# Ledger of designs, part 24: VHH binders against Transcription termination factor MTEF1, chloroplastic (MTERF1)

Target 1, 262 residues: Transcription termination factor MTEF1, chloroplastic (MTERF1), of Arabidopsis thaliana (Mouse-ear cress) (q84x53)
Amino acid sequence: AGETSDTGILFREKLIYLQDLNVDPHKALRVNPSLRSAPISSVVSVETLLSSTGLSRPAVGRILDMFPDLLTSDPESEILPVLRFLSNEISISEQDIPKSISRCPRLLISSVDYQLRPALTFLKTLGFVGRDTITSRNTVLLVSNVERTLIPKIEYLEEGLGFTREEVAKMVVRSPALLTYSVDNNLVPKVEFFIEEMRGDVKELKRFPQYFSFSLERKIKPRHRLLKEHGILMPLSEMLKVSDGQFNHWLLELRLRSAERR
Short names: E, the ipSAE of ESMFold2; O, the ipSAE of OpenDDE; V2, 0.75 times the mean of E and O plus 0.25 times the DockQ between their complexes.

## First folded at step 18 (VHH; framework vhh_8dlx_2)

Design a5 (at its last look DockQ between E and O 0.13; V2 from the best seeds 0.00; counts 0 for: pae E 10.3 > 2, placed apart)
Fold by OpenDDE, look of step 18:
Structure a5 (fold): chain B 262 residues (1-262), chain A 120 residues (1-120)
Amino acid sequence: as target 1 above (262 residues)
Amino acid sequence: EVQLVESGGGVVQPGRSLRLSCAASEFTFDDYAMHWVRQAPGKGLEWIGYISHSGSTNYNPSLKSLVTISRDDSTNTLYLQMNSLRAEDTAIYYCARDWEGRDYYGMDIWGKGTLVTVSS
């Protein structure tokens, strides 16, 4: 009778603690059944480790609610390896670790051996070394599946655009975000438009891989149409980096100059 | 770098409206589904809704009448319009990029969040 009473009290305390962390205890228990029998000390140990990185308590709670399995994870064997990987292998500063985790919480539930390190190894083959090494700014690439996500992009750039591996490597190092774009939703349609409608030289895409960061329908196409109507050619970088206002102003100026020459 | 930055949060009175913004760097919204998620004090994350790459929207049924998600592709800004705010709408509001799925695991990039406090 006493044991049952104590168990109940401890369980309630655990639930209250989770709520205080902004973790939905019901969801957590549903998603992570092991949480029911886990001592509150398990939760506290995880929180303590995450907090030690500099994460705010709200951020910790968000992440734990997002991934309830973390609540019963072993800090030493499951969480700390990720943190050490980020600090030691990626050389992310202590200040940037919590920023990286907050931006990409998926890092914490990624296997070092099966995801993060393999991704890093692959990325190094693409030229992410030395001054171009992966940093806190590009940690999202570490959670990308190499075979399913990264390689297909590389293959498309090689086969679709006819670029060499070396050329592709230079492109992605110049614009790491390129590796986060969908082949079907981003790369293919933008390449097709560039080649077929803009009649562009694919070499320009090597020099300005940021082309793929811009909206096809809302920026690239409209601006191209305007330029085409006026018989104006301009580099992609100049075409796309400016605001709509600046672009329109520039276009107007060009038109005026053309008129003055006639 | 690929990142999201929320803004527009603050203290508002009940019954008022508020529009939050989310700005993306190094990618465009019309290539991704984008989600709004919030976390109220003492509660877990609550999914608000998303806007697809094509511009179609889907909402949490409990919030559908109170929120509208939109985007301005010219400025590459995502919006969450909230109307008739209540005290229970007090929360940190996050935008997140949908990369591999509509669950939290599939949301690979999160903003830092913006705090909305509804109080008289």
Scores: ipSAE 0.898, ipTM 0.955, lowest interface PAE 0.5, mean pLDDT 94
Fold by ESMFold2, look of step 18:
Structure a5 (fold): chain B 262 residues (1-262), chain A 120 residues (1-120)
Amino acid sequence: as target 1 above (262 residues)
Amino acid sequence: EVQLVESGGGVVQPGRSLRLSCAASEFTFDDYAMHWVRQAPGKGLEWIGYISHSGSTNYNPSLKSLVTISRDDSTNTLYLQMNSLRAEDTAIYYCARDWEGRDYYGMDIWGKGTLVTVSS
């Protein structure tokens, strides 16, 4: 028998349940120690609520595997308030609720009062209102802490790039993904490379904020080095928007033009 | 800005195969894991599977023998191959970008979807 700090039969039933959901039980128990003592009925009640939103069982399992802390959440006091916030304050339709949850399961473990609503209020001050309001596509912004995460990103764009608050607000409303990038691990290294190595004009970053979505090591640096090697100047959008195939084709065309100059 | 555009949907007879494409733009496609998700009429979202930036795949166990996910990083394109299509495979099929390279977890960018109708 496989006896532990709880009974072996109860532990085995819980393990089988998690495996049937395609949840890694060892990871789940390590990440969420309270799961060991939780009754299986509590875990089933979480799946039941999530399924009632319109998520399939495999989607529920994927979400619970990503965030095992959900396995011990109280559906009524911890999950339902989030669902009500999404439907009532964000106005996401019943058909789009499961899409929002699938995109950002962390919503389900976030405090409405201390996290989601303060984030929504702050985002409205940047211009996420009217036609630019938060939708099911970008609810991820709501799980960012205002003081520790959102404000530092805004301030870096203002201070590090010399843009006004109004310019930064327009940038992030047009390109909300900017608010999801790490300052230290994404924004800073990419700005430093753009200014110092590419000798770029910061106005171009305002026009093409998608620059920050491209890998510094796998795309930005290699393409810049090839362009510099051949003496080619190219706007960021032309350099980065195209596939590797199209970029290499254009580089070959430019090499042929250089040969014709002889 | 960041865009995912699915294509290749349409009406197909049961038993046939179909390949869906997802064209990615405005981000470094090869740095991200990607997902396929579907929604049958009147049903909930069903996760199909994912492919990591390095090409490793993981599938919904109920669909594993019927689907294959692949990617072509040189053309920024994600693919879903579906075999032995059945009426219950009628759905809107979405591609989605995983949270890799960010501070958060989940799928942040979804396409508008492509409709697959399996009927005879």
Scores: ipSAE 0.005, ipTM 0.339, lowest interface PAE 10.3, mean pLDDT 83
ESMFold2 (binder alone), look of step 18: mean pLDDT 83; pTM 0.839

Design b21 (from gb3 with T28K D30S D31S; at its last look DockQ between E and O 0.04; V2 from the best seeds 0.00; counts 0 for: pae E 13.8 > 2, placed apart)
Fold by ESMFold2, look of step 18:
Structure b21 (fold): chain B 262 residues (1-262), chain A 121 residues (1-121)
Amino acid sequence: as target 1 above (262 residues)
Amino acid sequence: EVQLVESGGGVVQPGRSLRLSCAASGFKFSSYAMHWVRQAPGKGLEWIGYISHSGSTNYNPSLKSLVTISRDDSTNTLYLQMNSLRAEDTAIYYCARDWEGSRDYYYMEVWGKGTLVTVSS
């Protein structure tokens, strides 16, 4: 186009505005070239809408730096529909809207019709309804692609572990984070350690899916090693839910009981 | 963009040593513990060890005498030194950033693409 964007006073004002928000203006222009020709009033209107939800200025800046395409979005046609979806269809309270956005800024760049609502519909088939509905804490599931992301994780739990669809649905509703873990890089290694090293029964993973939330290297393996060294068997929940202090205290008590039997 | 890129793999004779590198970008490398993990053909993942943000290391006891993990925070690089390589060390080697449960999001842990090490005569 014949518009000069690098030498004008208005362009400089736009760059200064972005810097004041802690948005890297060079990254933003590279990622979103349309920003060059966008009036500063459009950019300000996006910040104004986000701030009106209760987000702090640093949070707004972080979100805009993470997703520079938002800087040229139409607040009324592209951003407000997401906010209305969260308020009306997810029923997130006004005070929780900024927390939900801050936890998952990707919501703001997601199509309600083509991404958020289809994901919500699928999640409802798993049982995310009523008391177990999606909340501000797990809206990240709404930005996950049903076919490429959610279904493969469900299929691993069904086919890889031998659970029924109904059992898997109950597991993921009780532990939604299961739908955020990599099959190959998280679920598989933890299942393999549980079966091969801990000699566990996969049915226990159904009862305690929180197993997958614990660090394999910092908690699961060290605690298993200590139990194995002392010849002790215990359920996963007792092994993993307690602090290191409580775990070590419990080990001492069991060792004393074992020594008394000698 | 958060990335981990392994390098230094290749074909090596038994008994030799090899050093792998993992270049990190897109995050504050100095704040994260880092892992090395490997997968031999047809086998499951095997944890090699980790190094904390402060430089403390822990190793798989089966590999402790054979490997050393180090980090250089000034170049955002993680290293794995392997000695006395055997055919059983043939595997794809991955670096990984530790999962941090204090994050507000339910995102998966960050892994590299892997580098193949083949120990063969």
Scores: ipSAE 0.000, ipTM 0.173, lowest interface PAE 13.8, mean pLDDT 82
Fold by OpenDDE, look of step 18:
Structure b21 (fold): chain B 262 residues (1-262), chain A 121 residues (1-121)
Amino acid sequence: as target 1 above (262 residues)
Amino acid sequence: EVQLVESGGGVVQPGRSLRLSCAASGFKFSSYAMHWVRQAPGKGLEWIGYISHSGSTNYNPSLKSLVTISRDDSTNTLYLQMNSLRAEDTAIYYCARDWEGSRDYYYMEVWGKGTLVTVSS
């Protein structure tokens, strides 16, 4: 009778603790059944480690709520290796570790040996070395599947666009976000529009891979349409780097000048 | 072709509830986590929350009490239930597919066109 009462109390304390962390206990228990029998010390240990990186408690709570499995993870064998990897192999500064984790919490549930390191190795082959190494801003690439996600994009750029491996490597290093875009839903449509509607030279895409970071529907198409109406041709970089306000202002000035000439 | 189509937007009075839908096609919906994001006029994008392929959800803390995300894999539909709507909830609401179909990821690679929700008296 006493043991049951104690277990119940301890369980309730655990739930309260989770709530205090803004972790949904019901979700956590559902997703991580092991949490039911895990001592509160397990949760505290994970929190402590994550907090030690510089993460705010709200951030820790968010991460733990997102990945309830972490609540019963072994800090030393499951979490610390990831942190060490980021620090030692990626050379992310201590200050940037919490930023990396916050930006890409999946890092914490990724295998160093089977995911992060292989991804890093592949990325290095693309030129992500030295000054162009992976940073806290693009750690998402480390959790990307090499075969399923990264390689197809490389292949598209090579085979689809006719770029060499070296050219593609330069492109992705210059614009790492390229490796985060869907081939079918982002790259292909933008390329088609550039070639077919804009009548652009594909070589320009090598020089300005940031083209793919801009919205086709909200930025590229509208701006192109306006430029076309005015018979203006300009490099992609000039067309897209400016803010909407600047672009509109520039266009207005052009219109005014045109009107004055008539 | 991968496609996401949001629906259910419109004009609603403050205090009311609204349910948005996102119809997915062109991919194995059940394998992907899905997100809701919104953009208020003149503001940046705001992440609302996500639901994993297994149904696990996570929300923006600022919105957690007001929103519920759910999914129906049999109909390839994502839902966003919003309660107690306020004027500040006026925005274009987007559904987005998560990166690589991961269970719990935080990157959105495919977006719908969005549906406008206007909360006004």
Scores: ipSAE 0.006, ipTM 0.222, lowest interface PAE 10.8, mean pLDDT 88
ESMFold2 (binder alone), look of step 18: mean pLDDT 83; pTM 0.841

## First folded at step 20 (VHH; framework vhh_8dlx_2)

Design c1 (from a1 with H53Y; at its last look DockQ between E and O 0.78; V2 from the best seeds 0.00; counts 0 for: pae E 10.9 > 2)
Fold by OpenDDE, look of step 20:
Structure c1 (fold): chain B 262 residues (1-262), chain A 121 residues (1-121)
Amino acid sequence: as target 1 above (262 residues)
Amino acid sequence: EVQLVESGGGVVQPGRSLRLSCAASEFTFDDYAMHWVRQAPGKGLEWIGYISYSGSTNYNPSLKSLVTISRDDSTNTLYLQMNSLRAEDTAIYYCARDWEGSRDYYGMDIWGKGTLVTVSS
């Protein structure tokens, strides 16, 4: 009777602690059943480690609520390896580690051996080395599956655009975000429009891979139509990097200049 | 750098409306499902809703009548309109990109820093 009462009290204490940490206890117990029997010290140890990185308590709570399995993880064998990977293999500064984790919490639940390191290895083959190495700014690439996500994009750029591996490597290093775009929803339709409607030179895409970061329907197509209607040719970079207001202003200026030349 | 930045948070009185914004860097919203999620003090994350790449929306049933998610593709800005705010709506509000298309937290690969909304009299 005493042991049961003590167990109940400790359990309640654990729930209160989770709530204080902004973790939904019910959700956590549902998603991570092992949490029921885990001592509160396990939760505290995880929190302590995460907090030691510089993460705010709200951020820690958010991450733990997001991924309740972390609540019963072994800090030394499951979390610390990720942190060490980011610091030692990626060379992310201590100040940038919490920023990276907060921006991409999935890093914490990714296997170093089966996900992060293989991704890094692959990325290095694409030219992410030296001054172009992976940094805190593009750690999202480390959580991307190499075979299912990254390789298909590379293949499309090579086969679809006819670029060499070296050319593709230069493109993705220049614009790492390219590796986060959907082939079917982003790359394919934008390439088709560029080649078929804009009658552009594919070499321009190589020089300006940021083309793919702009909306096809709301920016690329409308601006192209306007330029076409006025018989104006404009480089992609000039066409797309400016605000709508600036674009309209430039269009007006170009029209005026054209009229003056006539 | 692929990044999300929330804005528009602040202190508001009960019954008032507020519109939050989320700005993306290095990608366009019309290629992704975008989620709004919030975390109130002492509570876990609460999913608010999302807008798909095609513009369709889905909401948490408990919040559906109080929130509207929209997107301006010309400015590449995501919005969360909240009406009839209550004290319990006090929270940090996050926007997140669903890269994997899983519509769960695992699929949300990029998160903003969040913006604080405080509803108080």
Scores: ipSAE 0.889, ipTM 0.955, lowest interface PAE 0.5, mean pLDDT 93
Fold by ESMFold2, look of step 20:
Structure c1 (fold): chain B 262 residues (1-262), chain A 121 residues (1-121)
Amino acid sequence: as target 1 above (262 residues)
Amino acid sequence: EVQLVESGGGVVQPGRSLRLSCAASEFTFDDYAMHWVRQAPGKGLEWIGYISYSGSTNYNPSLKSLVTISRDDSTNTLYLQMNSLRAEDTAIYYCARDWEGSRDYYGMDIWGKGTLVTVSS
């Protein structure tokens, strides 16, 4: 009646518990073999801690099915430190903690000491401090590896665009989404199109980093093509910030103004 | 904020069709592959499929003939078309953004809150 739950009645109760939680027991045992011998009280303690944050039971089940290693985590030593980090070091309110976790469950499997705090420390060196500090809305940056993910994006902006570290840091603090874009699938193709096809000045990208948030194929290229066809120059922000309706209205008016010439 | 919002769920009769939507905001939707995943009562997460940024699709083999994933990059919307719905299709349906083109669920960094589909008489 102790912690030996590998077989028998206690093991069966554990499987039923997981199923009621919408956790696939076969997947969970395959991914986390130590679950087989873990007492059900340990598994329940993980749900209890997660639920205490305000997460619904379906949300808890989704998270545990996504990351079955959590089922055998020690709440006190492995999960609670993440919650304390979010509350104390990021200063996320009690009401916003479950929202952050639901949006980015990877927070719960991230080491505070080896992932979350180093990422926060690095982001602070870029200027994520004071009124520009990390909030519940961009905690996804904290689960990004500094050396493998964050630094390469910053280095591309420095080396690929010729900006100083200080200039890149200001861009990123102003537009944190820049650190979520793929170098190969977003930054590179959009820079190449801007320089080679649009013949743009890279300093405009520094002023308008939102350029990288717009679809290359569905918005940037089509609007550039239309402006090029009519010989019209338009600032990048005016080209991209407006709706398709407003863009076409302005394009028509510019074409009419051009036709006033003899 | 980066956000995915599913809609179109509800109660539907067996044999009918249903189309779910996923509205994306605050990121360059066209640059990412997108996934649909579902969770039926008493089961874990089941991957439905993905659609690449170029529109190429890949599906769970067990669902391939029953579902179609599409995207409309002009409205930043991902779609899941489901046909000939069965009771076993009752689930919460999630959309998710692919991160860095990496592995399984660790390669999906932003998830929606889900929309419930119930297939019953």
Scores: ipSAE 0.000, ipTM 0.442, lowest interface PAE 10.9, mean pLDDT 84
ESMFold2 (binder alone), look of step 20: mean pLDDT 82; pTM 0.829

Design c2 (from c1 with D109Q; at its last look DockQ between E and O 0.11; V2 from the best seeds 0.00; counts 0 for: pae E 17.3 > 2, placed apart)
Fold by OpenDDE, look of step 20:
Structure c2 (fold): chain B 262 residues (1-262), chain A 121 residues (1-121)
Amino acid sequence: as target 1 above (262 residues)
Amino acid sequence: EVQLVESGGGVVQPGRSLRLSCAASEFTFDDYAMHWVRQAPGKGLEWIGYISYSGSTNYNPSLKSLVTISRDDSTNTLYLQMNSLRAEDTAIYYCARDWEGSRDYYGMQIWGKGTLVTVSS
């Protein structure tokens, strides 16, 4: 009777602790059944490690609520390796580690051996080395599956655009965000429009891979239509990097200049 | 750098409305499903809703009447309109990018820093 009472009290304390940490205890118990029998010290140890990185308590709570399995993880064998990887292999500064984790919490639940390191290795083959190495700004690439996510993008750029591996490598190093874009929703339709409607030279895409960061429907198409109507040719970079107001102003100036030449 | 930045948070009185904004760097919202999520003090994460790449929206049923998610593609800005705010709506509000349509926390690979909304009389 005493042991059961003690167990109940301890369990309640654990729940209260989770709530204080902004973790939904019911959700946590549902997603991570092992949490029921885990001592509160397990939770505290995980929190302590995460907090030691510089993460705020709200951030820690958010991450733990997001991924309840972390609540019963072994800090030394499951979490610390990720942190060490980010610090030692990616060379992310101590100040940037919490920022990286907050921006991409999935890092904490990714295997170093099966996900993060293989991704890094692959990225290095694309030219992410030296000054172009992966940084805290590109950590999202480390959680991308090499075979299912990264390679298909590379293949599309090679096959779809006819670029060599070397050319593609240069593009992605220049614009790492390319590796975060959907092939079907972003790359394909934008390439199609560029080639078929704009009758552009694919070489321009090599020089300006940021083309893919702009909205096709709300920016690329409308601006192209306007330029076409006025018989004006403009480089992609000039066309897309400016605000709508600036674009309209440029259009007006170009029209005036054209009229003066006539 | 692919980044999200929330703004528009602050202190607001009960019954008032508030619109939050989310700005993206290095990508356009119309290519992705974008989520709003909040975390209240002492509570876990609560999913608010999302807007798909096509512009369709889906909401948490508990919040549907109180929130509207919209997107301005011309300015590449995501919005969360909240009406009739209550003390219970006090939370940090996050926008997150859905990776290839996973539509869960695991699939939300990119998060903003969040913006604090405090509803107080």
Scores: ipSAE 0.842, ipTM 0.935, lowest interface PAE 0.6, mean pLDDT 93
Fold by ESMFold2, look of step 20:
Structure c2 (fold): chain B 262 residues (1-262), chain A 121 residues (1-121)
Amino acid sequence: as target 1 above (262 residues)
Amino acid sequence: EVQLVESGGGVVQPGRSLRLSCAASEFTFDDYAMHWVRQAPGKGLEWIGYISYSGSTNYNPSLKSLVTISRDDSTNTLYLQMNSLRAEDTAIYYCARDWEGSRDYYGMQIWGKGTLVTVSS
């Protein structure tokens, strides 16, 4: 009876603390059940560490709402090593640390030893060095698992496009977003459409890897169909880099010119 | 190469509404999720919300009743509508582009230079 009341009061204080941070307590408890038994002092210590980086209280709340597992993390053994890694190994300045965290909050739940450093090491072998090194602006690449995510994407680009490892490495260094695309939901369907329906030359994809950034259903397929209907040949970059309005305007102009010659 | 340019900032009276714009260039706007973020003087960054490439929105819970994010893919423009502005809404407002693909990523790779909104009498 009395023990339950004291536990309930302490639990309620934790919920109020989360609400004051704009962390949804229902979501947080569902995602991180260990939060029920965590002392409030542990939760406060996480906020204190994050605030010490220069993050505002609303920014800390947003991060904790996105990643409630942080609420029960040990700041010294689980969070601080990430901050040291960003400062010492990526060489991000003190003033840029909060920006890097805001750009990629997932860094905070990533193991330095098992995730971030292995990813950095692997990315360096691809050519992310010197002028092309990882910076505070693209630390999101570091949260991709080497064996489960990065290597399979590289291997698909080799096999699916018929490129050497060296060619793929150059492509991803020039266009790092390639390392963020799903093989099954992005790369495969777009390669298949390009080869089978557009009858494209894969060398054009090497020159224009931005092809993979365009929507297959909303942009690639509709524009290909319209060009085919009007017998127009156009390089991928000209076909895809313009807005829908500009593309439709050009298509209308070509149709008008064709009609005027009759 | 990729550019994001915010506009629509300025001095506005408390209680008024304001619409900010973000013009995107040198990438295919309609294939990317987009964010709005703000920074009040002397304070850290505050995430406002995002809009997916398909138009689905998610907002900072503390701001969701005050803001609306929209996009016009035909003009490559992102919008932030803010209502009932208060002095604490004084900030530099930035738009930012996310990575395409996974929803379990939170990474704002490309940022604009920001537009200043000052709410004062």
Scores: ipSAE 0.000, ipTM 0.188, lowest interface PAE 17.3, mean pLDDT 82
ESMFold2 (binder alone), look of step 20: mean pLDDT 81; pTM 0.824

